# VHH binders against EARP-interacting protein 1 (eipr-1), part 8

Target 1, 362 residues: EARP-interacting protein 1 (eipr-1), of Caenorhabditis elegans (q9u1q0)
Amino acid sequence: MSECLMFGMDCEARCMTSMTADEENICFLVGTNNIKNDKNQVNKLFMDPEASRLMSKTFRHPAGEVRAIAAHPTKSTILATCTADFSSLGGTHSITIWNIEEDKRTLETVSRLPTEQVMSCLEWEPNSMKCAAMTPFRPEIQLLNMENGPEIVQNLKIPLENEEDEMFSATWSPHHDGNMLGVTGGRTAWCIDCRTDNEYLKIRDAHIHRTISMDFNPNLQHVIATCGDDGYVRIWDTRSTSSALTSLHPHAHWVWSVRFHPVHDQLLLTGGSDASVVLSCAQSVSSEQQIEFRDDEEEEEDDDLVEKLQDGQLERIDEHEDSVYACAWSSADPWTFASLSYDGRMIVSNVSRKHKYALMQL
Key: E = the ipSAE of ESMFold2; O = the ipSAE of OpenDDE; V2 = 0.75 times the mean of E and O plus 0.25 times the DockQ between their complexes.

## First folded at step 1 (VHH)

Design v3 (framework vhh_vobarilizumab_d1)
Fold by ESMFold2-Fast, scan of step 1:
Structure v3 (fold): chain B 362 residues (1-362), chain A 120 residues (1-120)
Amino acid sequence: as target 1 above (362 residues)
Amino acid sequence: EVQLVESGGGLVQPGGSLRLSCAASGSIFSRYAMAWYRQAPGKGRELVAGIYSGGSTSYADSVKGRFTISRDNAKNTLYLQMNSLRPEDTAVYYCARGSYDEWLGPFDYWGQGTLVTVSS
């Protein structure tokens, strides 16, 4: 069974990220969408080492609503947010780099870039000082230098099929030395080579009406997952995109987030508008084999739970009460993940012991 | 748990009228911008109309002057009054929840929507 720890915030929240720079402590950052503009926060949610419960440190976010959040890949004291500040008519939007002052419970502005549109995605490339930023309303990805920035160094154009289509996600490939982005918008998923604006791979009909998110397989360079408004997750070989390698149906409504486990590519974590979080297995298209043979006395009892990992649902978490917009794997513990629903509920969960045993081949 | 349930679709003659309703859970409705989208067979989705929590409205050019979006926060209900319907208005209509005091996406949709067919 997966252990679930729950923390509730007083207001709506949509964006969450793992603190990847902290490899010792299970820690997540959550930004708020508070209707009272001056009450928006970044919350640092972490495990209490003595009590096995979620603890929170609240930092005032002085730039209004937090629409996207990204943790610095190597410095646990630095984060960036995409903000919407409605203290002025029409709003003031920006990408801001913050220094975390934990003792003062404040965010100190390091640098700020005003933006014409609200940005809904901000992703730090893990081995460089580049971020990718995206708005739902323009078919482009802005690449930013974050060392002396944020400063726009490149605009990547996305060839939308329909001018009314929204952009949904951008994420870095862990392959290709920081030169490839996965992007979703409308019905389509793209793999974009950042060295040229015209070279891209396109999966046009990945989902019925909206391809909402995607992720790269950490072990197989040509394998990606997409999720959409049809409730499906589809796994693709980017070298042959006429049909998916496999399709999984984890949700009864829109799937907002899909994340491969960072090591065990048979595991996929998803969150949906059906208020559920699902841990799925894509064994048939993973880089590993899960077949074991045991003593006959033990085989019948454990076989279906440990030895026979098959494509489909492994676990479902139904403790959320609103759309689950964000999911993230912990950088400090390989078996811990977090999910965030729009009502401000965060749940931290662990992969069950039976599944860990099968994956570790112990 | 967020629940948005669309109703009011049906078959109507060209030039006719229909009123769509979307029932929403409690406190969710009054705090959020709401929108109506539609998806015609074989075509992409289209934003039809949006309404902010304060009541300000916006419409797609294709429906401006013919459709009216409104909300009743006391009843937790969103409406779309559709007048002078055309065959090209045939689609499944979905209601969607936006964000606080703006209707900027992405949006949540619930259920199968409600089918509107405009045909003689």
Scores: ipSAE 0.011, ipTM 0.377, lowest interface PAE 8.8, mean pLDDT 82

Design v4 (framework vhh_vobarilizumab_d1; at its last look DockQ between E and O 0.20; V2 from the best seeds 0.00; counts 0 for: pae E 20.2 > 2, placed apart)
Fold by ESMFold2, look of step 2:
Structure v4 (fold): chain B 362 residues (1-362), chain A 120 residues (1-120)
Amino acid sequence: as target 1 above (362 residues)
Amino acid sequence: EVQLVESGGGLVQPGGSLRLSCAASGRIFSINAMAWYRQAPGKGRELVAGITRGGSTSYADSVKGRFTISRDNAKNTLYLQMNSLRPEDTAVYYCAAEYYDSSGEWFDYWGQGTLVTVSS
């Protein structure tokens, strides 16, 4: 393989998150899906601040498989998982808040909410103690208050167009004061106001068969991206949903994850079942393009020094050998991102110098 | 709807052998991992053996060297060869699977169980 920074696990893994509370260090958390319940782990992957090496610490996860993982927004020693423990008839499953015990290399239970079924999505709202959980099997979202342990405070019903359709993802809008949730199911994406579960915006038929994931533009309140099993990524204005603003085709197979860059919203990170990770540019529908289009002030930039990225693929990482289910930007360094494939390979990558300088104009 | 059906259980003397089968039926796109669990009366469930899509196996210490898990991916069938059986192996054995259907999602499914009784 190339000079990618890699970490491999000896078992399957599907969920990964960045450690948002640690704004000084590049750090990611990965949970395992080991059939031996007592062998499951959460791996803390981090960069040595002064060396170019990917380091790991392994923490025992004593509640079985990790089916979803979320980092506490302000405490770097706290995380939550959706657990699947099949050691008893019918299984024992939960949403559990853990404390990371660095010296003991284990997770210690802070609080636990038993669940009837395995939850496959856990999304902590980054500015509050609100969390969303869901399973593909029910057309509803469980809203949780995490302050004193996971407590269900609301059930949002999702108006699936077909009863046989399944739920795929949920993500919080960085706009709307933590009250807007983006949800995908069937071929549809919804933006739902959590204060009233009867009001929503929807984008019907966003992808041919399945709309697998979505994300909100961090700078443009009404712009979202969706991805699906047709290999496409589409960008939408939620105020005018009859057609996409633009469509990108980065993958030859299902796209499992789409993430805007947290600052430079022209950048989109995707991972798919073609075992690739793609960094794409949607400059034409980004905040940079819209700001320039509306600006009536005289431009005094030297044309020779202006370098703008164009729409399309910027970078492709082909170092995975299995489906890439999760991608994340680092919370500590906006130029660093990670990807996780089902075989337990994690890759940490940087935006290339050429593209970084184009965005920063350095 | 995917269904898992176990077969091959029964009464056997200590030291004997049995082979359990688990057939998956219904709409199946792929099966990621499969496992055998067992539960004796009045006791908690115990993982017996697991096998990944790629063929990697794991075993509980209590059965290592005596039991062999295998799968036929073309037939979506899981097997457990049980040799040198002991009275403490008496339990209901359950097949479990995590799989993707044609929509690309994953589900957890369990069979109804098959009884294995080891007694003399």
Scores: ipSAE 0.000, ipTM 0.140, lowest interface PAE 20.2, mean pLDDT 82
Fold by OpenDDE, look of step 2:
Structure v4 (fold): chain B 362 residues (1-362), chain A 120 residues (1-120)
Amino acid sequence: as target 1 above (362 residues)
Amino acid sequence: EVQLVESGGGLVQPGGSLRLSCAASGRIFSINAMAWYRQAPGKGRELVAGITRGGSTSYADSVKGRFTISRDNAKNTLYLQMNSLRPEDTAVYYCAAEYYDSSGEWFDYWGQGTLVTVSS
């Protein structure tokens, strides 16, 4: 079983990101979405290396609810949020870049872009000053230059299958030099080349119900994963999308998030509305050749058998009490991941020693 | 898509107790959280207590230790047990639900409210 550390925030939360700029410390940023505007905050959660405990620093977020959060790729003191302020009738929305004031425990506005609608997705491209922003209510992705403040530089039209379909997610490919975006809407997943606005890939009916999230395999350029309301995670070859390479069923309800392990692409992390986090293995479609793990019951003491991970569930975190809206791998430690549930509970977990050794062929 | 109907309000003496109920109907399976709000005369609407899908509860400081929010899923009913009532608790109490629809939109649904009067 994986070791788990828990932290409970005072407010509801739905968005989380790893602090990619900090490669030495395990750090995550969480944004709250409480109806009470003055109670909203960004929490920096980090592991105390000496005490092996989860610590938190809270920063007031004066722009209302945090609907999405993104960390600056290289500056640990900079973050961006999609905001929703309901202090006025109708609410005000923005994409805002903040400077973290450690001493004051506040966020200082660096720059702000007002938006007509609430943005629910904000993804910072890891190797540039580009962001992708998305609202469920428009069939488009806004590309932003964040260098001198949020500036819309491009609108990507998403050809939704139905007019009533909603947008759900945008994710940058680690491939193609920051020019490829994965998008989900309705029951469909897309890969879009941002340079040409052309559809590189379209997977219709990727799931029986809504396709909620997707991620790119970090090692294989032609492999993506999708998840959705049907409880499935499906892995696809972009070269042939008539059928999935494999399907996993890690959740009993909606799957809100899917993330490939950044190094070991056979591992997938998912969170769902069944209040669970699941670490799954998809070794059969990974870049790594693994030996089949025999079920624990048949562990014949043969010292020499390199334990191969099998496709399916490896680990499950059940300590959440509400829907898990976000999960993320640590940028500092590849064996650590975090999950966030609706009630503001954050859990930081480690891949079990057993599975770690199996992966490392130790 | 979601209907909320409050009941249980009335006149009570200081120090007394009331139990409010909110019956939820419709597509309640997509409700993520429920809450009680109140609005006193001449004041704005304020959160009294909330409960998440998982059963986590929160309370305003003014009612903490006196009020208890609970939910009966089998009956699709939200409750607010109010003990040690004070005159300042006098307000219209509203039931609210945060709802996630099939389109991915979040909505707040409100009941019509029930009046609670605390007076000697």
Scores: ipSAE 0.018, ipTM 0.376, lowest interface PAE 6.7, mean pLDDT 89
Fold by ESMFold2-Fast, scan of step 1:
Structure v4 (fold): chain B 362 residues (1-362), chain A 120 residues (1-120)
Amino acid sequence: as target 1 above (362 residues)
Amino acid sequence: EVQLVESGGGLVQPGGSLRLSCAASGRIFSINAMAWYRQAPGKGRELVAGITRGGSTSYADSVKGRFTISRDNAKNTLYLQMNSLRPEDTAVYYCAAEYYDSSGEWFDYWGQGTLVTVSS
């Protein structure tokens, strides 16, 4: 059984991120989609280790609804949001860099870039050089200089099979020094080389209907995971894309988020429209070193004393009551993760002790 | 309020045909992707067929060549033509739609389902 802590907002929310810059405290940022435009906020959720309790700090978001949120990788006082402000006819959309004013409980504008479309994805590159931004309505990824920006420095065109297909996600490879993006749209997953403005590879029918999200294996440069509205998660070797390395079926239908554990790549976290969060194991395709055996010990021993991890479902959290759009691992505690459902329910969970010990070989 | 209403389910003999319809109503600015899912007794829900706004189609391997998905954007209606039905096609069939409004906000909607029974 997993221990879960819950925080409820009084309005809808779709985007959440871990505060990667804070390596000491378990901390997440959540943006709201409040129908009352002037009531939108960014909530900072953090753990009180003495009480094992979720604490919150609320910051007014003065630019309307928060459609995407990204925490600065190394500066805990800086975040960026993609916003939709419907206080005027047709709406005002932007990408804004904010400074967090803790004493005032306010977000102060550092700089803002107006956008023609609502942007649904914003990811800060891990070495803090740039962000990638995407709208579901155009087959392109905008790369932004965030140092004195946001400033568009590159537009990557995505070659959709059908022009009417939607874009779903963009995420940075942790391996290519800020030069590779994973992108999903329609039924396809792409790895795009930002230096050449061309696709590095594509998997055209990664999922039966739509390929909703993807993530890069943190340890293996050539391994990615994709998820789709068919309820599947597939793990691929980018060097051989004719078939998946393995397929897992954690959800009944739409899987909105797939996240490798940042260190233990046998662990995958997913959230779906079936209102569940699933922690899955992909042991067979992980980077985990095999115990070296002597030449005369070739057979795998059965371990009757300690249960080993098997491919498939490890844990399922059914405490959400709406589609789970976002999942994130904590940067401060490797065993803590968070999930967000559209009704504004955020749940912080911990990997069960049994699975921790199996991973640590205890 | 947006509603999806399925119709066309029923009892049919093996080898027979049925056409399912799903009508969308309410305040709808755009319908993006639509799909049919099914849930058979004792099994989990699975994707049967999907269609994008532009008409690109996809099918589960178990139904390829037998089922045809189509949509009428002017009527906000989704169809599933089911031919050469088999006992293993017996399930409750659900209509699912992804919507977006003029602001780009995304909504997922599901119908209540319609029962298809294939039995001699």
Scores: ipSAE 0.157, ipTM 0.624, lowest interface PAE 5.9, mean pLDDT 84
ESMFold2 (binder alone), look of step 2: mean pLDDT 81; pTM 0.815

Design v5 (framework vhh_vobarilizumab_d1)
Fold by ESMFold2-Fast, scan of step 1:
Structure v5 (fold): chain B 362 residues (1-362), chain A 120 residues (1-120)
Amino acid sequence: as target 1 above (362 residues)
Amino acid sequence: EVQLVESGGGLVQPGGSLRLSCAASGFTFSSYRMAWYRQAPGKGRELVAGISSGGSTSYADSVKGRFTISRDNAKNTLYLQMNSLRPEDTAVYYCAAVDYEWGSDRLDYWGQGTLVTVSS
């Protein structure tokens, strides 16, 4: 049912993002982890509607491996990367803002901040004022002014239950006007209020040993999803965290990424170390409770042609051959998403027509 | 306990050959990208050769055609075959596992190095 287009890079890759500033074209940016330091790239992957295939533009990344990538939310010519250069003893790490020179196929340095640790997460604030950056090795989120170059303006301390636990993710809430971050580390998920440097909420044992990622429901302010090393995705009401609203088990191994659909919060996209991408439905806990059909005899016949949405797995993509680290929804087409596995394989997929009909209540 | 233990370094004449070995333990060797780096006196550390978990190789331009990197996953061992050695190849050679995956048990690891001296 789902249509898939594949693009293979000839080296490992870990980070991918949608170009949210481009609302006309389906576009994704992928950074590479090439073992030859000077061969690292940022690849812009986009759809060719005339050829019905995935096209690429390659930009040299002159600062080593790309460990995190963030596209500017309103300026399609600006991106930032977190970089690791292992050619030096101990490594050279940085956060760099780049200008994309499309005609020259080059990234031009706007500004750079050296970092003591490799940074594994970088995300632009809503309204484009600042980024959140995170290393796995310190229980801190750095808030950076990106307008005048990367400059640390705030450090948010995360109160880990065990000092030996690693940090895994940081992401902005869409509901709190740029003032709330979701953070995962150890077994815990936090919602952190950036205005007061205070913990707003924590869920301590969201997953067995590692709570790896999280995302905010785009429509329901108090609903979040978490994913972890137990293969589960759990959906929580932040007002009552003693138990999850629902638990889904889409993967047989660690789940690296969980993403609500940006409009249809019934849909969750996940990628895991079992080399699969799963599109799951959380209909029962969504802002749209369920699809109702009339109970007359003619519409009972229509129900044979269109299945009602139920909680659980809707679609599975098994075309990857390595851990799927990153998933992203397109900003240009609401039914298109992308996934990236460590071996450098990117797959662009569409939500099947059957599920689109059910969600649109057509 | 993670260990990378290099061996095979020594003194050799220009035009000679050496084979370096790196014995790895304490991590899943077969899944890691492995590399050889070197550092000459007064210079920074540079990548010499790399090999992916799948066996794809990369070489510095200065060693292409002369050096060969290989791995034996059954023995958890990385090799560097060095032929046609030059005085400029004199350096401490480091074995490295450079395949960090954040949030996992995959960390970067480095050996202590082995000295290669190419005398005139």
Scores: ipSAE 0.000, ipTM 0.270, lowest interface PAE 15.8, mean pLDDT 83

Design v6 (framework vhh_vobarilizumab_d1)
Fold by ESMFold2-Fast, scan of step 1:
Structure v6 (fold): chain B 362 residues (1-362), chain A 121 residues (1-121)
Amino acid sequence: as target 1 above (362 residues)
Amino acid sequence: EVQLVESGGGLVQPGGSLRLSCAASGSIFSIYAMAWYRQAPGKGRELVAGITSGGRTSYADSVKGRFTISRDNAKNTLYLQMNSLRPEDTAVYYCAATPDFYEGSTEYDYWGQGTLVTVSS
């Protein structure tokens, strides 16, 4: 990475998302975790197109700490948060839909659903406009109607291997028209069919003690990535899960986030408890590798003379000083990504020119 | 799923010692990061001490050298040994738990009901 821009917040932050509705401007939303309830904020971080500088707008978050954040997939003025409000005895928690009031620097409540547990995951499905919410402490995913809500319309029960295991992540498949959800808990990764509430697949021992996150290959519907507390990222074929297609070891400690590039599935972005962000290459299991091998019918059948990208680490960012909980690719620029560490440091980075060049040749 | 129950609070004289316990329900205790927070009347909640699932500890500057956090995974219990207590330590003490996070003072997703510690003569 030849260009890294840093922004420091005055307090801890765990959740970040790209503004997917804004396809013209590089923009990310970050929520804060300040125990002073009235000091919590949603920060909008965006690039100044003239100065190549990271700008910020701060919006008061009146419902306490932001434990999860999700941007509306088609409306750049709407977001949702999962909150922990410590202004009252015992705490009051909620899922809230907000309108962004740019001129007043405030969030206006559209609607709110009180919750008994703090929700740690919230993701908007772009095609169906459903939202999935999850707490680590229940083996259930709540599906929400966001048009007249938030309103719980379905509870998906997760068949935990051990009742004491915690839930770690839930994410939508970009395939299957909003009917497939990827879930991690304990040591296991699941793909759940939302129509039937049935397990589509299960990878039982994906990582040593915890399978923390997962993501779907954007081009190959049968390929997923998982990450865990063993520092590994493993890429799986959902049709044959007895062994991973490949294993990468980007981190020395827990891997909190794994994200395929939204177009170039050779690229995976990860963040870990070792305070690093790693851009990895999974060339051998990418769609470009499969296309090349299938379509190269008239070339020499001996060993390929064309140099290919190798699996493994491409880039490492060591500018964070705390666990990196969140990573996201920009929706506006395919070569830009962001990472957030718990100390409130956000870094916006670019894929190095040499790697862009290699990918463009593929 | 996780229930936290604090015990051991009470009235103690300045310079005295007190041991707080937090009993956690279920066999997942060993995988949680745990912490003690306190809240004095009219003040915000503050971190006192934290311990990761792997046993790494952290302390607020005001209690370093006086307080010791520890865990017993076989008993599903978190402890806070408080020595050389001062009137300024008077507060409700809360036990908190979360999936294991390294640094960060407010990232605890489950809380107990609290136990009152009063330091006065």
Scores: ipSAE 0.000, ipTM 0.185, lowest interface PAE 18.6, mean pLDDT 82

Design v7 (framework vhh_vobarilizumab_d1)
Fold by ESMFold2-Fast, scan of step 1:
Structure v7 (fold): chain B 362 residues (1-362), chain A 121 residues (1-121)
Amino acid sequence: as target 1 above (362 residues)
Amino acid sequence: EVQLVESGGGLVQPGGSLRLSCAASGFIFSSYAMAWYRQAPGKGRELVAGISKGGSTSYADSVKGRFTISRDNAKNTLYLQMNSLRPEDTAVYYCARDEGFGELLSPFDYWGQGTLVTVSS
């Protein structure tokens, strides 16, 4: 990567999201897991266009640790968190909608739903007021109405093969009008149709011991990516799941996050327990077309600036010093992304110029 | 103020046994899942065994049937019983605490200083 900007927090953090409602400014939200319960925060990281510097605003989070975070899709002043308050024995857990109070640097409670278990996933559907919440301890997804919520409107049950298997992730399909979720747990990835609770696709044994996360191809309705504790990313055709379309091995340890680029589906962003962030290319299974030069032995000596993109690693960021749990693409700049490691280090990076040219065929 | 202190490492012949201990302080031990990791020189850290708050266990394929993880909540202590040791088990062994869910949710957020295990032929 040509440019990386770093921001360090003095506490652990696991969850990060792009502020999708802000389409002009590069902006991310990070929640903390501070062992000192009353010192937990939501940090807003954004680019100062005048200073060319990464700026931060810290907001007090008055409900303990932030285990999941979701930004309102159209209102940049509203967010939701899944919380764990361990000030009391056994802890208390909730899903809370907050209003951001800029002047006081605190979060104001809009509404709160107590939960029986800590929720580790909270995904706001981009085009609706629906949210999906999941705990690692029960094989079910809670669908929430966030308009007057959080309010549980549906429970989707996931069949686990072993009762000790944990649930790891849930994410919305961009192709099904808010009616399809991708879910991972144990070794399995599921695609769940929310309209008909018992119609689902499953990819069993997608990874050796744990299938940790997944993402939907933004352009191809039938293509998904999964990542796991074996260090692999596998790309699947949901219509034929007996074998992956391709397998990439970007990490030496567990892969916690996999994110397709929102437009250029040959581009995948991953973060792992090897403290690296890897930008990978999956050209062979993408919707994009490639123009190749310098392939023919009889070709003239021109087209020196045109690169052929091949499957595999494009770039690696080694500036994290702990497991990278979260990655997100910017909603404001198509070539900017962020990564978060557990030690509280956030890195904002850009896709290098040579890869932009190859992707745009310019 | 979280502290994890490993002990019990040493030099042992192939086929021998060692018992590692991890003394935990600064948190409510019984509320957290715990794990043992190891790191050989020039290698990344590898999960060896994990134990949830409820006592369910998980093991790496390379140690299944040979190693046993256990916990004593009254003593705030985590154990790893290692039997039938092999030269490839040579590594620094680390005690780790998960982030606070009480179940096995890796990776783990706090690590000890480690204890060296050397299996010499």
Scores: ipSAE 0.000, ipTM 0.212, lowest interface PAE 13.2, mean pLDDT 82

Design v8 (framework vhh_vobarilizumab_d1)
Fold by ESMFold2-Fast, scan of step 1:
Structure v8 (fold): chain B 362 residues (1-362), chain A 120 residues (1-120)
Amino acid sequence: as target 1 above (362 residues)
Amino acid sequence: EVQLVESGGGLVQPGGSLRLSCAASGSTFSINAMAWYRQAPGKGRELVAGIYSGGRTSYADSVKGRFTISRDNAKNTLYLQMNSLRPEDTAVYYCAKDSWFGELSTYDYWGQGTLVTVSS
């Protein structure tokens, strides 16, 4: 029935991640941006297995605002945050690895790296154990060793079109074992091969003024999605970037997050400044429509005679009251996702049974 | 016209070795960066190893220390030496001229692939 479960925090929050190390329990981590520096928290939100309701555990975050959060890919007791601590002149910023002490409801510092700028992106690569960190204020991605760190092992320079442009996102490709990053900044999306000195793929004018986020298709290495300040999501073939494969318009304002479903690349989850979360279908450009690997003899079927999902909006969630900055799919249940708006409201939702059935016919 | 033809795949027991070859025809092999990709059952295509025209190499973390990529420009042939094979290495292996290596291009050239099965 597409039921939504809501949890409200008493302060602003911008970053959220699923706990990918926990494959049995639906669980998300949310960091807060409380104006009162010493009241910032990491909240662990999880489903009660017997009652299908959201439960929470609150952990004090003793390093100020949580500007980015990442869960350890294999250890459910470890997380990392990027922090902005304004208790001193100009602020002190860091990337910190924490142990979660659940019985004490505390985060214990494992290790910390001070940073010159606040970092707004932190993403752990599950296969290589590398972490990518980015500030909006410098055109570079820092690659970190997190096992003996955080320790900077590489700085990747991003060739911004304008020096005034802001950096927006960095995310790992699931296909290249930690050797490819997707990066957005200004109007541009890049795919950066971490092994090359200066080689990159770019889509210069992906969106009208800001290309805010991107994600990789989980089944097709050459397909990416971008979202931007024009309210659009565009799906691209990285081998032919002069035009998008398709364009969807799920939001009336800036789109902050775009996430392919981790298995069903027909499905895209987005959140926007119009306070909505939209589940969209890109059936026509999904892996089921991959023409390069299909025989012409197999393409005689008329799509009008086969039940398939149509491109466009499948579901819209209008329960948020502020910009939706973050969306994430659950690692424990493939049909569950979460969204976070800046006012501190988190909503956990399920893909409708009707759409699940339609996907099974494909 | 560029054509890439992979060979050398087959059935191998865990711990065994295979050498894959990719024969390039139609020109310019010596100046192109080349790569090996694989696609395991139920997974997307992923990069295994890459080699630039000058010989610099890159490897996926899962194969570092076990696989070696090399090229012979006189024979227009790319190689992948695979040692200490594991069941998780089971995949179709593809030779590619990839936009991630040597040149940024709207075209990628892929071979037909060669199947590697690591099983008893």
Scores: ipSAE 0.000, ipTM 0.108, lowest interface PAE 21.0, mean pLDDT 81

